# Ledger of designs, part 6: VHH binders against F-box associated domain-containing protein sdz-33 (sdz-33)

Target 1, 300 residues: F-box associated domain-containing protein sdz-33 (sdz-33), of Caenorhabditis elegans (q9u232)
Amino acid sequence: MATVPFPILCLPDFVLQKSLKLMGVVEHLCLSILSKNIKQLIATLKGYPKCFSFKFVPFTSLTVVGERFKHFSFRFDIDESSQNANLRSYTDEGTYITLTVPGFTVKHWIEHVAYVLCRNNSIKLVLWEPNIDEVYEIVKDMRTVEVVIVSSEIQSCHLLKLFPSLRYLGVYKAPISAQILTYNLLHLEVKTKVTLNDILISNCSNFSISGNDVSDKELNFFMRSWIKGSNPRLTKFYIRNSLRVRDPYLETVLFQNIDYIETHKKIYWRTFEISRPDGTKADVMWDPLYNSYFNMTVQH
Short names: E, the ipSAE of ESMFold2; O, the ipSAE of OpenDDE; V2, 0.75 times the mean of E and O plus 0.25 times the DockQ between their complexes.

## First folded at step 1 (VHH)

Design h6 (framework vhh_8h63_2)
Fold by ESMFold2-Fast, scan of step 1:
Structure h6 (fold): chain B 300 residues (1-300), chain A 119 residues (1-119)
Amino acid sequence: as target 1 above (300 residues)
Amino acid sequence: ELQLVESGGGLVQAGGSLTVSCAASGLTFSEYAMGWSRQAPGKERELVAGIYTGGSTYYADTVKGRFTISRDNAKNTLYLQMNSLKPEDTAMYYCAADSPWDYLEYDYWGQGTQVTVSG
């Protein structure tokens, strides 16, 4: 491209910032490659409060998530011989524009986009294939805070060694191990099969389970165990069961041998309270018609 | 509802050729990048070939020079032409569509088609 000075780069910082705020994502990315000063200035704007997302397979792509379900999706056109990459920015209509910087690889683009657009320079990975070491080489100089595993072949224990700063882990297609369950995660989301024992040994603060059929007897056992001191880090426990598989949970079974009270905190759901001997309380609620939803939240 | 249906697998002798196909329905096919992955017994799934909306292609080093990926947007069909097949190419072959709109959606995978190379 032409290397002539742009008039916009000669404006005072205050005026330049106002001009930049009127521009879109593509214009910000184009300008950010022209100078270090402009890159830094655009980075201070950081319009995107959500995690930067990276999907590696089958094609390398990035999604930047904003407020109210707004997102911007980017894809990479990779030259196999040089590994140089062009960035495509997609619109809601499926049209795109192509950004080119000589010598930029996928790694350069990911670092650039994360720095320019995302508030905390953190990345969320969505792993579709067991090529975790290759992905790690691309993102190792960034802060990986969230990972979602969508491949049954990925070894979760290896993942924890590569990303020790991990706060959120989603396990959608990989078998769950005791090492993952006992790790000090802020949030663990599981869409694979889990046992009652898996739930009881979990050491995460927020535990979300989907695609499992957890019985009212199993939940009763879990709640009685929690009252006795199990899962000491747990703040939220959420289950989404399969819609057609079960009769509705029975209150008499869920709370068998548990002292509880109905709290009437919601008009749409029955809400209940259980307590530990130390005075710690938890709110419990579930879907009374389809048994599709169960939630337990520890009171602060 | 999106559906991907793989076909064309079978038994072939080492050194032979085979073409597998993927018929897509329930999506605007021309707007999706498409790919082929394979999984052999006891091995991890690997991406072997990909084709972007503009026609650019990718091949894994294991198949480069032997396999050719192509697409027919008018027929909503993806193809993988496999030449100079080796016993190591024996695997279940899966078709994938990569959505341009939502990273939270699953890439759309079919049930697969089995390729067995004897010799």
Scores: ipSAE 0.000, ipTM 0.145, lowest interface PAE 16.4, mean pLDDT 75

Design h7 (framework vhh_8h63_2)
Fold by ESMFold2-Fast, scan of step 1:
Parts: C-alpha cells; sequence; structure tokens
Structure h7 (fold): chain B 300 residues (1-300), chain A 122 residues (1-122)
C-alpha cells in the first residue's frame, strides 16, 4: 500500500506545486484523493501530456497511454459483494502498489485517473470481449468516445449507435461489416483479412491495413478505380506488411495501364505520383528493400 | 475466468536455449494478438515479440534473429523459443493477450500473467 505524508498538504501552493513536480504518478493519484486543491494543482501540471489515450479492458485493467509511447498500467481488484475496487499501479520494476479508497468503484477510479492524467475529454476505448453495453455505462458520462479498438467481433449497428461521436475505429478481429466500411470515419484500422471489395466500398478518410497480404494486381485495380473516382473521401491508404518477407512490390504490375511519374528513388523508399482527370494527385510510396509498407496519400 | 499462466523459465548458461510457454484460458485464444514482454530489475518493460491471430510476427531489435514466437491455437498456448541467450536476456518474462495497436512494439498489452523468471549465467 502507498503511503502519503499528510503534512505536505499544509505547504504554500508554490512550494506544493514544485514538490508535486518531483513526484511520480502513484503519489499524484494518492494526494489528489486527499485534497481538492491538490487534485486541481496536479491537473494543471505541464509535465503530463495534454492528451492521454485510455485503454479500458473489462473490469480488470486500465492502460493510460501518453504521447511518446509512455504508458501507465493499472489493474482492478474488485470486491464482488460491494463492487468496491482497489487500484494496482505497476512500477518500472514489474511490481505493483495497491491503492485503496473506501467506497471507490471501477468507475470512480477511471474518473479519477482520467482527471489526473488526461486533460483532454477524448477517450480511446479498447474492447477485448463483447461487453460493450457494460463498458458504455461506465464511460458514457466521463469522456467523448472518439476512438474505439475492437479485438473481438461485435455488431456494427450496435457499435455505431452507442458511440455516435466515433471518428477512429480499429478492428483487430474479423469479420468487418459493410456498415462499418461505408461509415464516414476519419480513421479505420483493420488488422484482419481485408478483400479488394472491402477496400473499394470503404468510405473512411484514412484507411490503415495490417496483417494483410494485398497483391500488386489488387492494388493496381484499386488505384485504377481511385483514378476513376472511387473512394472520394480517401486521404490516405496505408498497408503495413508482416515482418516475414513478402513478394516484392513490382512497379510494372502496380502501375499497369496507369500514367505515373517517379518523384523519388532511394534504397529505402520509392515515391510515385498518379493523377485523376480532375487534377487531384496522390503520392504512392513503398520500401523497395524490405517491402514493409505501401502508402498512398492524396494531395490537397 | 480469463487467465494467462507462464512456465518454462529457469537458469541457463550463456549461449544456451530455453523455451517459455503461456497457457491461456477464459477467452477465444485464436482471435487475440499475443505477445511476450520482459522486465529486468531497474529496466523499463520491453515488448520482445508479438504474433497476430493470422500468424504475422513482430520482434524487438534486441532479440530479432535469436528468438522465435509461435502459437498453438488448438492448445491455447503461446511459445517463445530463445536461442543464443545472453546475460542481458535475464528478466521476468510476461505473457500478454491483447492489442497490437501501433504495431504491438510500442504500446504493450493487457492481461499480464504472473511471469516466469529467466536467468542467464555467464
Amino acid sequence: as target 1 above (300 residues)
Amino acid sequence: ELQLVESGGGLVQAGGSLTVSCAASGFTFSYYEMGWSRQAPGKERELVAGISSGGDTYYADTVKGRFTISRDNAKNTLYLQMNSLKPEDTAMYYCAAGYSDELFEYLGSDYWGQGTQVTVSG
């Protein structure tokens, strides 16, 4: 159990603020429980990123991800009879400190951690199992849910109904429905099998695909379709290939029956430009040495 | 109940090999991204290897070419085969089920097990 020196609460604000800047996350969480003034002072510290992403896993863990990929890992020990929860804060040494507050539920801890560590009202929600209704009841009053990552199958209509402010969606498990593909998302990330037809019907602005093996012939068809006006909302199409060696991207196959210009040729990247009849241009890029990615970015 | 149970750790001589295993229960294993992270005293936790539901693999530069991650969906088991072990590989090794957000290597994972200790003597 974490211990907090009570006499520190009696320090003048400027001394207290300086002392708080030298403390870690656990101390900040503990002290913010003891005093409304300290909670407010900690929330104003410039040492924490403006926006953290909260990864919520059903009722046992919470991961707060800051900028520069720093993360704070928390787990909950729930008393089934009272629904009171203790928070485990994990240290760099792989041990944890248990924080106990009488009457605190999982919802109270999430609200407290969000207030202390995240100044933005946007939350990134990660769902492991289809317990979306239970998670919705916890988060609906705290933050605007703009980012959802799903690692299990859920019904698309239900997801979109519960989170109408959804701008970013990650789908890590198939299948992905036409309703999700055709929805006006800013970002759609898919780490399951994606077909050429899925790409062609997508209506998102930024489409990122991982763990898929989309062929050069399929990419050629997609690019030719884009030139003819498909995917009018698209600003970026990105494919991250597996760390296993794929077949090399072939310029002659990718650009078959496409007028293009090579703008850059280097060992680690090649860049080409393609155009629509209306003058809209896109940059096409890939890594010719490892073929680790394919990127198409629409110019504005 | 959702559980991850690591095993197979132990003391091994530098240059040797060891395989650690993770038995998963309480969820549909085949659908999850799986990974191995490690933490040595005084060091930040490091994601060393990840494997997608489709079998695509990710490795940290520190272990690439020496470690191999694999999964057996029929047995709900994750493996990490460690070859050419170095004293620097000494750590508690943790199994994780979950997301590969931002390519697994950057964000870590949920559902940590209790870990299995690997000690490499030299």
Scores: ipSAE 0.010, ipTM 0.214, lowest interface PAE 9.8, mean pLDDT 72

Design h8 (framework vhh_8h63_2)
Fold by ESMFold2-Fast, scan of step 1:
Structure h8 (fold): chain B 300 residues (1-300), chain A 120 residues (1-120)
Amino acid sequence: as target 1 above (300 residues)
Amino acid sequence: ELQLVESGGGLVQAGGSLTVSCAASGFTFEDYAMGWSRQAPGKERELVAGITYGGSTYYADTVKGRFTISRDNAKNTLYLQMNSLKPEDTAMYYCAKYGDEFWDSGYDYWGQGTQVTVSG
């Protein structure tokens, strides 16, 4: 669809509202550009899709992930001289339509798509380039709740100052700093190298680590430290070990000088329970055949 | 500017072979997991093959043993070799970029796609 049908713009509000309920999200995006009345009518409709994730990859794309695994992809065509942007909306058939509005920038499109599809101003950022200040100017009126760093040149220490609503952080290609580790995030996911000391100073609630080889001796030290009161905010600790040949984790090493109870024993996983002196309990689980993961979940 | 351009689709007879390609630009190709997804009219998108930056591969059960994914980091190009094609393989094929893991749908970006049609 290159254009919106002319006759629909001439319908009375109640007929228009009924017609809009029969249309898809791409048609709603197109129609809401053409009329303030239509934009307001679309806003009264049931959310479609239910938005679980609204993601911005500066300055290339937007992704909306909704109910029933629906996935809407958009791409920006930016005029470098004017900073005006056109939006390409991709259909399920792999075609796209180009939406053009005089004077619209990337910021205008982000706000418009969020208004039509998400009915909230929460945004996830995926940062590929060291242009965090420019990105901040675009999204500063949105609530940046999640950031994923996929560039080694990004200064992660700047994020906490620029994005006070940040709750979820992924660090895939940037150095991890003590400032990031000690910040009280709900979720921290790290795919870069971390040390035992990095784990011990972390102050997040859910800590996920991948691509690291953590020994049973190091995990024993961590668990003993947790029992003594380290990592007080921790609710879940997860490690996905590197896919290389490793020595199997030894139960006797993992739980050396720890009082524990085995709760489940299966071929592909084992579950144990450990406790703090104050009665707080945690479940410990790992893959005994391949050491592919280690998981520790604090009980409530 | 991130860009993914798919090519190599076309009409092919059942039992035939076809290779689709994806030319990538605007990012450090060798640092990212890449994948191929497809969508037939009236169906949801399906991840058919993925390859990590380290070279580990994934295949959907529907294509395992028939399709081969590969990458050429020097040319910033992703490939999908499709053998023993079936009418059920008829779809628009999309190249996708992920973070470190190709299965993280929250970080994917799709190109415009290339159409593959298998006749019987």
Scores: ipSAE 0.007, ipTM 0.228, lowest interface PAE 11.0, mean pLDDT 77

Design n1 (framework vhh_enristomig)
Fold by ESMFold2-Fast, scan of step 1:
Structure n1 (fold): chain B 300 residues (1-300), chain A 119 residues (1-119)
Amino acid sequence: as target 1 above (300 residues)
Amino acid sequence: EVQLLESGGGEVQPGGSLRLSCAASGFTFSDYAISWYRQAPGKQREWVSTIYSGGSTNYAESVKGRFTISRDNAKNTLYLQMSSLRAEDTAVYYCAAEDYWGDYEYDYWGQGTLVTVKP
């Protein structure tokens, strides 16, 4: 067990709260296992906006994510046969501290960290292995709102049955299935090939893809379909061009047979507006110099 | 296994130029979007520039027109050519390769290289 730099348990509640706000994640975890009262006090602090990701390979690990690029990684040392686990906290210097609680398994640590550091006990789960049932037994009592699948062996239908409250889904390696595309997700992020038909059948509100499998002609077809009423749940469609060589976006191709207006014109970005017959509007935007993204956002 | 090694940092006068390099090993460099980030004293780490696997680039508004990101896939090396340097550019510069497209998840970070712009 790590020692704490300040004997905080003897302080009045007001001073205690101020002291806790100045401490880091490791100090919070150390103090949270010493006292029920301190555990509850730490749990009422600001917490982290994005709580953590759970990872199985190469080691069972936990990452607490706060501000952009600020994260804390922990590794589990699992005892053979007993399944009791110790939590290792690594510092920027490469040193580590081992946290031990008698009888704690990986499940107990995940529950503890989620409770202490995460608002609303919401978690993000990153799956590298096909045995989802084993992972589900660990996290089933927590609110899993975001899942990322990075294994082609993971079955989409089974995943959606286990996590019915899922709002955010990332598909990074497996082919995208119709079951995923038609599910009522708030956000779907895909790093594998996406076709025009995949876009047209999607039922998510925010659809983000990477790479350039979608041509200007296909985007034109999609926008014309949207004008006619396709994708009624769509609020945002985003393409990040990171995995493929991208030809420049061409205004003349993108808006062929579409009535549009240019609303903003600056050196490094352009914004256009398109409309449905019912008056619903969408903003279309990309950067003409770098072509690093394509964005379509539905208004109201 | 995976390694990112930044170099080229140093002291430079305002208006000067400097070229940073990031040597990558242990992964398929050409398949990744690789970024430069920086952290100035007393500030949070901020994104500077990204070059995508296809060669397209993107820049933070504060560096557009002054910095140029490039890559050499044959050498597994990332570059940041910095010109018209200002006091505000003083920071430790980091090379980063991302697996996740979303915020906060980064596969690999380098040790960083210090750039100091002295009057």
Scores: ipSAE 0.000, ipTM 0.153, lowest interface PAE 12.7, mean pLDDT 75

Design n10 (framework vhh_enristomig; at its last look DockQ between E and O 0.01; V2 from the best seeds 0.00; counts 0 for: pae E 13.2 > 2, grease 24.8 > 24.2, placed apart)
Fold by ESMFold2, look of step 2:
Structure n10 (fold): chain B 300 residues (1-300), chain A 118 residues (1-118)
Amino acid sequence: as target 1 above (300 residues)
Amino acid sequence: EVQLLESGGGEVQPGGSLRLSCAASGFTFEYYAISWYRQAPGKQREWVSTISSGGSTNYAESVKGRFTISRDNAKNTLYLQMSSLRAEDTAVYYCAAPDYEGWDYDYWGQGTLVTVKP
């Protein structure tokens, strides 16, 4: 016999579809390049409806977010002269499978993955050392809803003009501008230095800060300002892995001159309620025993 | 679970050298940027250096020319070669990795103490 059949490809379509439902992302991508019939069946399943992300770094990768927040990462092996790209898949055991389709570029792979695995064409960009115009040319047919800037400065006007559907922005090691701070983002995450003034002028709904030097006295000022009406769109404010110095008596500094109610006291976290004069309430949660964090959530 | 284990700290004379290691597990190390941070007693934690998945490096101004970050993806290990050490370099040194689950969290090790004697 000149060929050995691939057993799953020989099954009737209804049996094949049942078998495909038991498989994961890596298996689906491996099979999706073998047969137009299998590609179409997998696309019907739409098993990973969450947004997927595209990373632009010295080597480029694609991540699909699946059930139970599992991430499935793929790296592109790009031939710069031809623009042809192979897709490498990482397994749970740290081994690789390489997928090759003659003539496929990174753009072809993004379109293929979106077609077979994703409910919509929404994309997250993670940019380490980007040429943002080059990245835009690859992803311009996708809806870019999230951008994370790791290690470069990107002009705020340019970014916002290129990605009009942007709802989530992360800025890790680059300066952040007032234009970004005041933009109507759903989520703003910063892992670079942020001042109290930056927090007070922000217009995002969810503000997440890591690796900052916001002091407990500055957080006290922020909460007093919020009580007086600052940050009117804010629904969640979160600080984690803060560089702040804390001690066991932090509660008295943090809530100085603030009327509050303690609503929960557990070994690993405590929860408090503060209020605006109009009756709007916020929950404040902090972890006195572990890596210090501060969370404020406005009640609906 | 994500784990980061630093080692290689110790006491050293001014002008001396140390090499720190960070063993990583519980995530696909080779496609994430990994960083070193440090915290001196009673001071804020500060960024020291980052190396990308492709090997591109960045350094805080205070350590440029004295510290070299590197990685071995086959061993899931991050390194920091420190030379020309000064008293101001005395700190607990931490390695940090992004949380791949949500791309919005950092993981930290327990730290390793570096003491530069007066």
Scores: ipSAE 0.000, ipTM 0.141, lowest interface PAE 13.2, mean pLDDT 74
Fold by ESMFold2-Fast, scan of step 1:
Structure n10 (fold): chain B 300 residues (1-300), chain A 118 residues (1-118)
Amino acid sequence: as target 1 above (300 residues)
Amino acid sequence: EVQLLESGGGEVQPGGSLRLSCAASGFTFEYYAISWYRQAPGKQREWVSTISSGGSTNYAESVKGRFTISRDNAKNTLYLQMSSLRAEDTAVYYCAAPDYEGWDYDYWGQGTLVTVKP
């Protein structure tokens, strides 16, 4: 409960700003806690990458992701009795530094790190069998735009009510619900069972399905429906098929009763074009040797 | 063996309402997503609406807020409640269901004509 004098805080602003440019992120985080003046000076420094996402794995880690795959990763050490949290910052050499601030909870650290390293309050959550109400209490002052949930069950209505700014949702374990399928998501990624029923009712712009066994007949029906105007918000549809229980796709089945043009023919992939009567075009690409994926991208 | 029989079409005034029905037989109706399509004079068939086995719905932008799709699994019947009808809604209306068994992946009925008088 002792304070140590920090001589750097007594330097003229010009000298202080020059000194701050020579320090790393950990030093910037530490000093920004101690002074409103230095906190504002750090915010004006050039050289920090723009943050794409603020990734939080509840109670264990926090990652700030910048451009060109640059990232800053932190882990939490939580005192079970007080819920005070220490933040561990890992260096490129595999060592770590522990940051301790009396009274700081996980919520305080998230808010502080967001301010110092990233000007936006947008956050991505990665949730493993979560108590969603506990998570919400920590991040409620952040704007949750992306959630990846690995859980045996999802209370879909509750999730969407708590996170109204949600644009990306990943569902990796639980059965997919109609409430999620019909929600106006920018991106929906599903690693559990998805049926043709689910595909036809979906209202997301980018739909990615993994580990499913979707037939060429089902994809043919979907494409013919799309040509007639179904799934009007769709910009990209991607399937990664399971290789264990699936027959190879047949071009004659996949494009049955569809007017199509082959645009590119390579050894390892082929690309085709399909069109709506209004002139809207989509590119279709699949792996003709192993049928490991199917990709459909709407042009413009 | 799959049969789809549309009914309920007719002549209506602009702003009027109609309820279309599609009676289905020869397959397990309750497990399938079923769709309404329409074909206006001189045009290709276009998608209007889909309802999933669980009752979730999706609509073409041109009919959203005016049309309501519904189903009655006990009667194996699909409905389309049409309100605020416009001249542009004049078309033959078809219901369609996916075929998981054969090479015919969708089955179409005979259609029912809806004419919105000018």
Scores: ipSAE 0.005, ipTM 0.469, lowest interface PAE 10.9, mean pLDDT 79
Fold by OpenDDE, look of step 2:
Structure n10 (fold): chain B 300 residues (1-300), chain A 118 residues (1-118)
Amino acid sequence: as target 1 above (300 residues)
Amino acid sequence: EVQLLESGGGEVQPGGSLRLSCAASGFTFEYYAISWYRQAPGKQREWVSTISSGGSTNYAESVKGRFTISRDNAKNTLYLQMSSLRAEDTAVYYCAAPDYEGWDYDYWGQGTLVTVKP
């Protein structure tokens, strides 16, 4: 008689489900290691916290953000001699619980956590200098809709092929490629240097750039180009985190040779309307202060 | 309260002309671009023309050369002179003013029906 190693496995399904629903993430992770059946059950459990964000810090930590659990942080304690890893689950108070499974490597833990917590959900993937191929093997069966990547070695084409459901992309350190720029992303955030040409060839609906100092002359050119039909899919274009010291009431080259209407005027906030010959309009918000010094919203 | 009231619609023969008016109130008319839209039966609403506060005009390709948009800021009135009307111009015509949020026109009139029939 195959001795069921754990009494919990002998519970009726309805009791087991109820019990599991009352348990936390750590308990689920533990139980999932004990039984493949329980693992599957937990992964498909109705009402289980949906994984929203899956952050990889290679071989050091894993963060999971979900609807029911706002933040779960895991770290790995690796035995360098055996390559076995312990999983540390941190609490909000800074304490942690250690999970030990003989023979488990960091990869095993990542796979396990991903399976249990993220398998049936669209995920945001945050990657810090990762081995992309390794990460992909873990998340290939998941629907990745958002990727934030902090890496200098990104092959843009490869990334887009790896994640066919990608809608949102954040690129923080890697140079932006034409392949990424011309891709029909819903949202593209770039925190690296972006040129005017990059902006003009962008094909995303929402384009956010930061850490850039785009001149009024360049923005003027962009707007003129837009009026002529450039960036037909553009809904929003934002420039953030550029400090400008400018008098909002002074004339600017921003609208030189552009027909515009000022629709709103405040001390540190002005809104203008520009239009294409085809009737498409855009609102341009100009803020000379610290946060969003340029914001263009196209009316569709 | 922003109000837009269209008038001037009616029945006209192909090749005929009509002039639509839109009386605007409740906002500073002279500071805003105002537009005409139309919606034919069973079709989506489509943009027809826009006039900026400064008097610059834009037209849909389908009406370019036939329609003329104008405004009288003193009267807070928008006009659409339609000429060489076609059956395909049959629609309810709407005057629209942009909202502050900039996502769409927030203010619409009730519309005026233009019917082009032989």
Scores: ipSAE 0.009, ipTM 0.220, lowest interface PAE 9.8, mean pLDDT 82
ESMFold2 (binder alone), look of step 2: mean pLDDT 82; pTM 0.826

Design n12 (framework vhh_enristomig)
Fold by ESMFold2-Fast, scan of step 1:
Structure n12 (fold): chain B 300 residues (1-300), chain A 121 residues (1-121)
Amino acid sequence: as target 1 above (300 residues)
Amino acid sequence: EVQLLESGGGEVQPGGSLRLSCAASGFTFSSYAISWYRQAPGKQREWVSTIYSGGSTNYAESVKGRFTISRDNAKNTLYLQMSSLRAEDTAVYYCAAGTYLSFYPSQYDYWGQGTLVTVKP
C-alpha cells in the first residue's frame, strides 16, 4: 500500500516539510491519515492550495483538478458486508495504488481527499443511478453542490428538495419539469427536449440547451418576449443544435418586428444588438454557416 | 464578461499549415486547462488537444505529430499550430476553458464562437 518510510514521522517540522514536497499524492494521502500534524502540514503546502474541480460519481469515482496540472483520479472498492471502502489512486500512466484504512467509508474518503487536495467542501455530483437519498447523506454538509443528472429514473423535484441551495444543474436524460425551469438556478444545462413555453417560464441566470430543434420563428418570439420583460434573471441563453437537423436561420425571420443593430460581421459568426425600452441591451450571435449554435448575452 | 475569441482560420491546400489563436479575458487564464475542439459539418464536436496550466499537453490520436498546442500566459492567449493538413481537418475550431479534461463538450465552463478551417484539394 503505502511506500513512505516510518522514521519520517520523527523529523523536525522544517525537514519534514521539505521531505513532503518531494513526495507524490499517494504518500501525502497515506501520511495525513497517520498523523493529524502531518495532515495540517500538507494542507499548508503550496502544491495543493487551489482546487478548480472536485467531482464525485457515486459510488464509482472521484476526480480532482487543481493548479499546476494537478489531475488526480480515484476509484472506490466497496466491501458489500461492511460498507467500508478502499481507494485506488491512479497515475498518469494508468497504474494505481490501493489505499486501505480500517473503518473508512466513501464519505470518509471524500472528506479526506477534499481536505488534503482541495481544502474546501464544494462538490460536483454526476448521478447515473437513482440513489439520491444515499448520496445526500454523504454530501449534505458540502457548501456548494453542482449536479449532473444522466439517468432518466432520477426525479428532479426530489433532488431540489434535498439540495435547496443548488446553483448549477445539468439534465441529460431526465424529462425537464416546470419546477426545475422556474427554480432560481445560476446555471441550467438541458440535453432533453424543451419547448418555447419552457424557455419563457425559465428563471435561471444562464440557460444552455442542446439536442433541440428551436426554429428561427420561435427564437423571434422569445426575443420579442424578452424585449417586453420576460426572463428577468437571464444573463446568457445558449443553444447547441444538431448540424444534421437544422436549416440555416434567416436574419429576416429572427429579427421580424425587432429593432436591431449589427455590431460584428465575420464569415463564421455575426453579432447583433437588441434592446429593451428601459435601455437594457443584449448581444445575439449565431453560426451563419452551419447553424450549430445560437447565443444571447445580456449586457449589464 | 468571460470571453474566448478564436482567429487564424481560413482556406488552405492539403499538406499546408495554419496557426490558430484564442484570446481570453474575464478569468484567470493561467490557472485553467485550455482545450481545442472542432466540429465538422454534420458531426458532433470532438476534442483535439489540451494544454494544462503547468504546460503538459495531450492530443487526439488523429492529430498527434501534426498539431502543436501552446499558451502565452502573459498575453492570455492559446495557440494551435497545424501542419500537414488533410481534408478531414476541415471544421470550425473552438477553444474551451474548464476545470477538467473531458472528451464531452458539455463538461467545459467557457466556449469561444469558433474559427473556420477549410482544407480544399
Scores: ipSAE 0.000, ipTM 0.112, lowest interface PAE 20.0, mean pLDDT 76

Design n13 (framework vhh_enristomig)
Fold by ESMFold2-Fast, scan of step 1:
Structure n13 (fold): chain B 300 residues (1-300), chain A 121 residues (1-121)
Amino acid sequence: as target 1 above (300 residues)
Amino acid sequence: EVQLLESGGGEVQPGGSLRLSCAASGSIFSIYAISWYRQAPGKQREWVSTITSGGYTNYAESVKGRFTISRDNAKNTLYLQMSSLRAEDTAVYYCATSPLYWGSTYSYDYWGQGTLVTVKP
């Protein structure tokens, strides 16, 4: 107790943190491989990307999304025999820096980048081909929150078994299965054909559909079903038509046997309110100029 | 704010060639991955090809070796060079872009109006 620790021992860390805040992402990655202490300091800094995505094709690559809408793309150079990988970081000028750590595989790099740059250590996978077992071995120790399917040969039921933490799913290719529709997803984005029955059995919170032409009668049936208690988890329902311009939505058909109030009428959108018997309200909106989308958002 | 406009479609004989163009508005064309899709009468829209911001390409199996996707970032234009055209290639062709690699922004895909390609003997 006769020896008081100097408060100045905190100054090197404080000064180092200030210096690190002035550096870019490539410099942070370079420094993070030098020591465990520097790695931990960089991981605590503010302003780092909240999310990143991993692609397997055409190159094994990683994209990190920044808070200022900036992204950073990395590509892996893989030694086929050892599976050791070097990381290439590309600049806006078209040049790149190669990062090498003995013994690092693609898996080690993804875990390192996620830890250093992304606060929640979550990843987004884009599956371009039916090599899901190989991809799973790379990412199995990470939190896979988002998956996008762009291959018609991927079995969607296997994804739920491999990624139980999955909250966001995009199905851009491949038929959608009942297992996916009924699963408790926060967001489901579909660009493949869906039926009214598929919509009615869905258990996701936010359902976005693109490339499907749903009739006014089918939308009316869906809204009447929602009023009667269907889709209890639904917070947002969105359809973008397969063509940018379609025939105008017919208000008389859309709201047949529905009590509604028009709350907004502008050149680029019309907004209406519908209600459940329990008092829950939803806003229904579409663009009257192009008729390119239909949106329903549950209030609360 | 990104708007896409396709052109270059037309009628062609089997075995013929066509070059499609997609003009994009907006300063972020160079950083987006952009794709070609097509929709034949009575069928669902299908993916044809994608090109990344770095120029790396991928193709649907049905068009591989016959179609070539390319981009000109200085002109904000995407191209699809089609050769050895078949009756099955008859469709409306669309260009599309998605900030797919930017988190959960899938619902903000941008689609063009399409250009018709008819392969007729």
Scores: ipSAE 0.000, ipTM 0.115, lowest interface PAE 19.2, mean pLDDT 73

